# Designs tried in a protein design chat: VH-VL binders against q3z8e7. Part 11

Target 1, 156 residues: q3z8e7
Amino acid sequence: MVEKIPMTASGYKKLEDELSTLKVKRIDVIEEMRLAAMDKDMRENAPYHAAKEQRGQIEGRIKEIEHELKYADVSEYTDTNTSKVNMGSTVKLRDPKNGECCTYTLVSPKEIEPLKGKISASSPIGKAVFNRNKGEQIEIEVPSGTLQYIIEDISF

## First folded at step 27 (VH-VL)

Design BB5
Fold by OpenDDE, fold request of step 28:
Structure BB5 (fold): chain C 156 residues (1-156), chain A 122 residues (1-122), chain B 113 residues (1-113)
Amino acid sequence: as target 1 above (156 residues)
Amino acid sequence: EVQLVQSGAEVKKPGESLKISCKGSGYDFEDYWIGWVRQMPGKGLEWMGIIYPRDEDTRYSPSFQGQVTISADKSISTAYLQWSSLKASDTAMYYCAKHKWRFTEHSYFDYWGQGTLVTVSS
Amino acid sequence: DIVMTQSPDSLAVSLGERATINCKSSQSVLYSSRDKNYLAWYQQKPGQPPKLLIYWASKKESGVPDRFSGSGSGTDFTLTISSLQAEDVAVYYCQQYYDYPYTFGQGTKVEIK
């Protein structure tokens, strides 16, 4: 049995949208190939080979997306209980020392976007906040020492 | 007139190899995708895959990927379907079919071969 | 994979009466930019290879009788035989050719009542 692939509901939707776009693009590229293939000697037909390569790339991505969608597991994100941090949760962390806040969303490894605060549950922050309650103080180990934060808010 | 003529019926044993053929005529064979469709006894049609004879670009159904090999020889306008090791479950009618539109991958089958019956039994 | 589901599995219709076969795809087979549904219908008579009837969901192949028609878009399609004839006894299949694999429906057996 193939292992399920954890992902957020939003991630799933994004994949669906991308898949739809790619399928349309594939048809267009195939048409381009068709036009280029009107040349008698395809071996020297650069436009044809270029389009064919592009088709291959698109098809490769389509297969990847279809695989992810087929084996997607978004069930863990159905828990809308904001009392505890789960996969898909957006967590607001407050530094009790300076009052500064940071917001993070726990996502699957494929959905990681650090600049947007999307982090893995297996990250130091992810591990620290996972299954924690709102208002709870957490500790994050960093090379410079231990950081303390309070879970200010949990949302989905 | 467009015609697809397939090789004759085959009776084989499990473990044996087999290569059946489909010869096209009446059209520019190399410029049209040609596909294979399986039909088990009393069952429906199953898309196996297609090949573009000009460059032998091939697409397989996931169910048949690695189970069969589709090939073509454009010099003699012939497509092939082959097994390295037959199974009893491979017993079926196999049809070759031509795509409607020249150079077009996403297309439907407008002409079909008469079918090749493959029987695999001990 | 795009799953094609036909309904019913079997249909008995009196001569001269309308036969309706439905086909549903698990995903849309409509290319919106071209406004084309990548859906075909085939007829297979006993002991014969399939024969193309309809392409692009609603276009009749050359030589196909006028009593055959295709309709639908997106995920829902219908093959209609306006007046069933004796020679129409066959199994009918829908097929999408929008995405790999180009899957067929399970087939609908049409018989005379």
Scores: ipSAE 0.012, ipTM 0.575, lowest interface PAE 9.1, mean pLDDT 88
Fold by ESMFold2, fold request of step 28:
Structure BB5 (fold): chain C 156 residues (1-156), chain A 122 residues (1-122), chain B 113 residues (1-113)
Amino acid sequence: as target 1 above (156 residues)
Amino acid sequence: EVQLVQSGAEVKKPGESLKISCKGSGYDFEDYWIGWVRQMPGKGLEWMGIIYPRDEDTRYSPSFQGQVTISADKSISTAYLQWSSLKASDTAMYYCAKHKWRFTEHSYFDYWGQGTLVTVSS
Amino acid sequence: DIVMTQSPDSLAVSLGERATINCKSSQSVLYSSRDKNYLAWYQQKPGQPPKLLIYWASKKESGVPDRFSGSGSGTDFTLTISSLQAEDVAVYYCQQYYDYPYTFGQGTKVEIK
């Protein structure tokens, strides 16, 4: 039995894009192998063996992505589904002392984009906010002490 | 109060399986990353990997990826290090250790287990 | 991987004298936006597990004697024992926790001369 893999529509699209890129790279690596194989002694052909290893890695990743896309459970959430922080939630955190706000979106590991605030549920912030309600104060323990935030808003 | 108690020394033959344990007490076990460190006889410390027991998020050193399995059972506050087939080169002292800070994988180790000596010989 | 290199490998120091151990990382372990060096020092006495001494390069763990201090930033770090005592004979390790794998230095053995 194959278990479904939850992801967002954005996550599904990113995997499709990676798959397309890998298929193009595979073509390049196969040609590199062909050119290197024109040497008669394959046992001592470092370029051939390097390309062969790289092809193996590319083929493995392609198979992994194809499996994930085949068994993906893609869902979308609405604001009425924002009572608690879940996968796909966007949370706005406010520092009660300074009023500064930070915004994060919980995504699967495959969808992480730190520069856009897309973090995993496994990150320190993700672990602290998961399954919590709007208005709750959370504490995030870091090496320098504890950071306190209020969940100001939850959206999708 | 905080303690990490490891399972006892093991003497094994090459090819045998082994699962050693590390039981934490005196703190909220599932909220802290816990890691494994190898020390081969007369050698230094090698970081093997860490696990977050609440959701079993696991990070391995590339040197140990695929060589061991790190797991945890938060219901009994226990982390595990497991080999499917031991080699003589696995002979070493193995320590578990916990991160200082809740949640974050960016931490040092503040408490260490007593160590489990694993000896693999013919 | 971030490589941690300690020097010297072994150090013999007279009782009451200063011992200095260096640790160099292959890349910076300073998280500049937080102004924190993600570096720790551990002491390991024979037959014992490691014990935390220093974190963030310069902060002492509770219960660590005042004679221990850490310094440095970026890629170059130093553990100093200002007045070596008999109980300080051990192997000392630096560790970075900036990015995984959280590698250790190879260790520095400190002995009484």
Scores: ipSAE 0.000, ipTM 0.483, lowest interface PAE 20.3, mean pLDDT 83
Fold by ESMFold2, look of step 27:
Structure BB5 (fold): chain C 156 residues (1-156), chain A 122 residues (1-122), chain B 113 residues (1-113)
Amino acid sequence: as target 1 above (156 residues)
Amino acid sequence: EVQLVQSGAEVKKPGESLKISCKGSGYDFEDYWIGWVRQMPGKGLEWMGIIYPRDEDTRYSPSFQGQVTISADKSISTAYLQWSSLKASDTAMYYCAKHKWRFTEHSYFDYWGQGTLVTVSS
Amino acid sequence: DIVMTQSPDSLAVSLGERATINCKSSQSVLYSSRDKNYLAWYQQKPGQPPKLLIYWASKKESGVPDRFSGSGSGTDFTLTISSLQAEDVAVYYCQQYYDYPYTFGQGTKVEIK
């Protein structure tokens, strides 16, 4: 039972770069172990044991990355998906009547700052924009009536 | 269900070659180090070595380096222990066992094969 | 090589009483930065393969009865069976997995008195 590991093209590249870096570090750490063993008593050789531990961590991570790269299922669509408003999105709303714009960012409850445009997905504006595409006209229900806006831009 | 199934008992003469097998199932065979342990009749356990099947990275006990060959064929989830020329002193039970954790060589054995008895006598 | 020495070589204990097995390593098997002792204990019943009991010196493997416990650090380790049962008759081995070769102790045979 082999399970594919979904990732983006940029994620795949980052793993390749980490792997290359770790292989260089491995060479250096093996040399550190060799030098430490030449110059000191092994029973009292803290530099040797520190390098040995570091090598173990590096070897394990290398094998992990090689597994992830082998079973990677790379999807190009995930890296550039700015078509829908989601958590973390910044949306620019335009009033079609007068062209005025306002900008909001959907944040977690702990990050809410309404006066700075950081709103929750449960707020009236958040509910109206969530999962919507650029160019959609939305209606926001407020106590004084219904306001209409166009989603002019979505960014992350 | 994780299983390690070893090949059957062997009776051999000194000087003969032998290759015994250990087939893993119920887990991602190629991502776990798998090792061999010798137990001579009436004696304790001796760590022989381990192999990482994905890239065949192999580590031997100095006592067994050059005496045996540890190999793996990940396409059939099987590890091997091989002698080119058996000695009477090779008479023992041989176990395969897998590491608990994926990738890491710094691990203990959580699942063991049933053992393969190798008897070498003239 | 890290030499693992168990004591005693054999031990006879009455049913329901405590069995204590010591394991000493010739050098420390503690990774101080991870605060982990790379030591395992195995049980081997007659005619069976070994079975993992304890890892990281004191962590019990799933399905191991509560009467088994491991303790110690660095170079001195202990396996304790708090109330020996008939099914615990076996040979017990410690193993270090700190540095190659991952050596075993010589074994301790536990019998009922």
Scores: ipSAE 0.007, ipTM 0.564, lowest interface PAE 9.1, mean pLDDT 84
Fold by OpenDDE, fold request of step 28:
Structure BB5 (fold): chain C 156 residues (1-156), chain A 122 residues (1-122), chain B 113 residues (1-113)
Amino acid sequence: as target 1 above (156 residues)
Amino acid sequence: EVQLVQSGAEVKKPGESLKISCKGSGYDFEDYWIGWVRQMPGKGLEWMGIIYPRDEDTRYSPSFQGQVTISADKSISTAYLQWSSLKASDTAMYYCAKHKWRFTEHSYFDYWGQGTLVTVSS
Amino acid sequence: DIVMTQSPDSLAVSLGERATINCKSSQSVLYSSRDKNYLAWYQQKPGQPPKLLIYWASKKESGVPDRFSGSGSGTDFTLTISSLQAEDVAVYYCQQYYDYPYTFGQGTKVEIK
């Protein structure tokens, strides 16, 4: 019914990474709104309205990405599974609640590229997945709470 | 590797203008809030304000509101702190620092610049 | 503004002994809905910029030795060094990031006795 959207494996992974980041950000922004609303003076001030606007922007982008991922036609997407997550590994994480996925690559500090999902092993996500196996459930601590993911795939 | 590199030490006279810089690298500069902290000689840390480079949304401490201007140029991953007219009391070490979490406004500083010493004397 | 008050201003502790620094906020920095305290601790050695030690009151930053720990909730917080080492000589600061401005404590100087 809907036309498929062609993209590269790299592009697909970038969208997954961005989606993951935005999902976390959405929760954080909502919490920031709540914090701002706790102050009667803040509710009518710029901080609350700024957070509200940011929420709208994030939600809009999330919908766009979800649509692209849903109808993506990725011809170059291949899975090469490894036993454990190590430095240099690319991991695909799946949210057990909604089935959404995100992808990250563990790299050295000098190779960090957040927009490409290249993260340090010392990052919250890196620490959570390091030396873990495919199929394991991990917990990622974020400002708004704890996120749970399943390691769906490991590649190198 | 995440790094914040600040501009060199400054020696100025009262009444002069000044703009110091903080360049970020090793991370997506535009997506993390960056702040400025003042430390007068032999004194503690003072939160001055923060800026979101993506849209230049800025928050000031009331103590520094109108006294300084915080800005950013995301195209070159650089944040700025500037004075229109320096006072002797502005003599201090100035640090820039990065928020820990991407996009998050209410956060703590995980990386710091090396500091810029500003000396204002007649 | 939320005022952060540390105690003591200075502390001399023998090597291997416990060092305890307190930080009190003029109002609660606990977000009850998430059970999170918006409180961080920093270490500043002479001639260096501050370094993050603890966040969310009790979470240890990566690379920070196990002898450092943070505790407390609401308005009263504590940074503990279980066994003071020579390299721990520094000034320590608490900071709230619950509400603007994100105020620091006045600092606590830790020295070797």
Scores: ipSAE 0.017, ipTM 0.568, lowest interface PAE 7.8, mean pLDDT 88

Design BB5
Fold by OpenDDE, fold request of step 28:
Structure BB5 (fold): chain C 156 residues (1-156), chain A 122 residues (1-122), chain B 113 residues (1-113)
Amino acid sequence: as target 1 above (156 residues)
Amino acid sequence: EVQLVQSGAEVKKPGESLKISCKGSGYDFEDYWIGWVRQMPGKGLEWMGIIYPRDEDTRYSPSFQGQVTISADKSISTAYLQWSSLKASDTAMYYCAKHKWRFTEHSYFDYWGQGTLVTVSS
Amino acid sequence: DIVMTQSPDSLAVSLGERATINCKSSQSVLYSSRDKNYLAWYQQKPGQPPKLLIYWASKKESGVPDRFSGSGSGTDFTLTISSLQAEDVAVYYCQQYYDYPYTFGQGTKVEIK
């Protein structure tokens, strides 16, 4: 089996949107190349070469996105069971000692936004909560020691 | 709306060549994998293979590898299934079907064609 | 190849009663890293092409009645019709799309008793 690329439904949609945008840009850049090539007064034709380089960059990114989408393993928000923590899940962790709570969303590496609580499944917190059920107690290893939390809620 | 329209029923003799078609509409044809499924009379579904129209990347079932050719013409949103030399055992209903997720290879079929009946008899 | 085996081959159930179809794969179709089962269920009524019912083993396709449900993981899966209706007379197929070839089960014929 080919390695799957985990991502959220929102991440998948973003890639689709980006791809659509890039396809349009590609058309525009090709037109710019055409127009630049028609300009007989430009000896070095710098605009043509610039457009050509831009086309190459756009096409490279298109290929990357197509690859990711081709092998994507998407977590669906609407029809996904929230009984276990999975990619795309939002989890609320509660410290049983002091009652402090934190909320995190598991996302793909490209979707990480620490300030918004979006973390990788491969992070210490991600590893601790992945495939766990609501109500379970987890342990997180930190430099200062081992932290204990309870999964209080799971949502998408 | 998404639609897959297949070519009409075929009556052929053993040894003859055949190419049937599946035209997609209502979606970006080149961006979705499209597959072929065989169903012999009174029998179950058999996965034959899939093709990605954009670059014509194709996957075959070992049982059908070398027995048929799957191709696509993205310019007219059409996928094809063809035989170089038909056998009586090729008599069956053939369905084309679209993958659910755009660009995604490992997926399931969400839309199906109406089927093309191929009858091979001497 | 991953062999898909359904049970039973045929099933007769009274109207309003529960219909249960089993599907067993020769190898696990569970992607453990994501806890996702690459399994789908299709319904094929007489003279019609197949129709998608369930994907990822337990996810119901849009427009599918609530009486249909999918369950299971790894190698053992079940399609359940909680209350059989007349329009549910059909052949049902499971399919794995975990690895090539994406094999189907042999099908289960559901009839009214």
Scores: ipSAE 0.028, ipTM 0.650, lowest interface PAE 3.4, mean pLDDT 89
Fold by ESMFold2, fold request of step 28:
Structure BB5 (fold): chain C 156 residues (1-156), chain A 122 residues (1-122), chain B 113 residues (1-113)
Amino acid sequence: as target 1 above (156 residues)
Amino acid sequence: EVQLVQSGAEVKKPGESLKISCKGSGYDFEDYWIGWVRQMPGKGLEWMGIIYPRDEDTRYSPSFQGQVTISADKSISTAYLQWSSLKASDTAMYYCAKHKWRFTEHSYFDYWGQGTLVTVSS
Amino acid sequence: DIVMTQSPDSLAVSLGERATINCKSSQSVLYSSRDKNYLAWYQQKPGQPPKLLIYWASKKESGVPDRFSGSGSGTDFTLTISSLQAEDVAVYYCQQYYDYPYTFGQGTKVEIK
């Protein structure tokens, strides 16, 4: 069974626009890599390695967006139930190992502001907390490893 | 439970075609790159290539580019490795394996198939 | 291609003793912006497929015994088995996943003396 990804119609449009932008940026970065690699000595230098890392991030993001668009369940959410995390919820996550907390708000793709803690329901953190209750322990798989958190609080 | 189940052992003659399979279950097959690894008798592991099943984006080792075809059918959660004309030097164990992380091409393999022994002799 | 060179090709170690396997890459596998080495170690026991032991050079996969550890950075990496057990008889491979093709080392066979 394929997991559906809730989002608003405006969120869907934002993802489509980002995908188009990333596909153009991918072309530019591939050319940047080609230019940096024209001399074999350049393949061991900072410009080549920076472009290579940027390409990897762009390719990964493109695949994420394509997945989100393909499995999107486009709906408008208005929910005041604080017992479960939903669109519009603010969640406080506590790291059980050191007690540090971080706070995220689930927003539509258009409203994503990672520096302010506004994330999509399709992000790794968003997927892990969606439809969960206060006090649940969640596990998030990221390239850096497995992150474990406890849902300390849910608000709207 | 995550599983990669490969097709059975094959005995072939030089010049014959062959397509072996790797069926993934217990995870979202189309979201993870899946790869093929060759191990010649008594030798080490050789990375052949990987495929992203959702859009069939495929990356080959230069040593295998043009020598094999990697493909996938996401509707049945299956990846394939195919030769159009086998050589005796293709005699080896072939493993499929999946990347650990969704979407990203920069990953190691966390689950491996049981292997498919391909023997090519006249 | 990034060439991964392991040493030694084979290693005989008494039960309970330390086994040390080296892996050298022909170029750095460190992504500087993430400060992560894109290197993994695998164990292949006789008649079995490979099994993941270590990723990012030093992080142990879940369920891997504490006697296994990985270290190193850039181009030079080490897998250490602190106290060799009978079930550790295997061939060990390093792999880089920094740049295509994601090459393996040639393997190091670990045996009991």
Scores: ipSAE 0.006, ipTM 0.572, lowest interface PAE 10.3, mean pLDDT 85

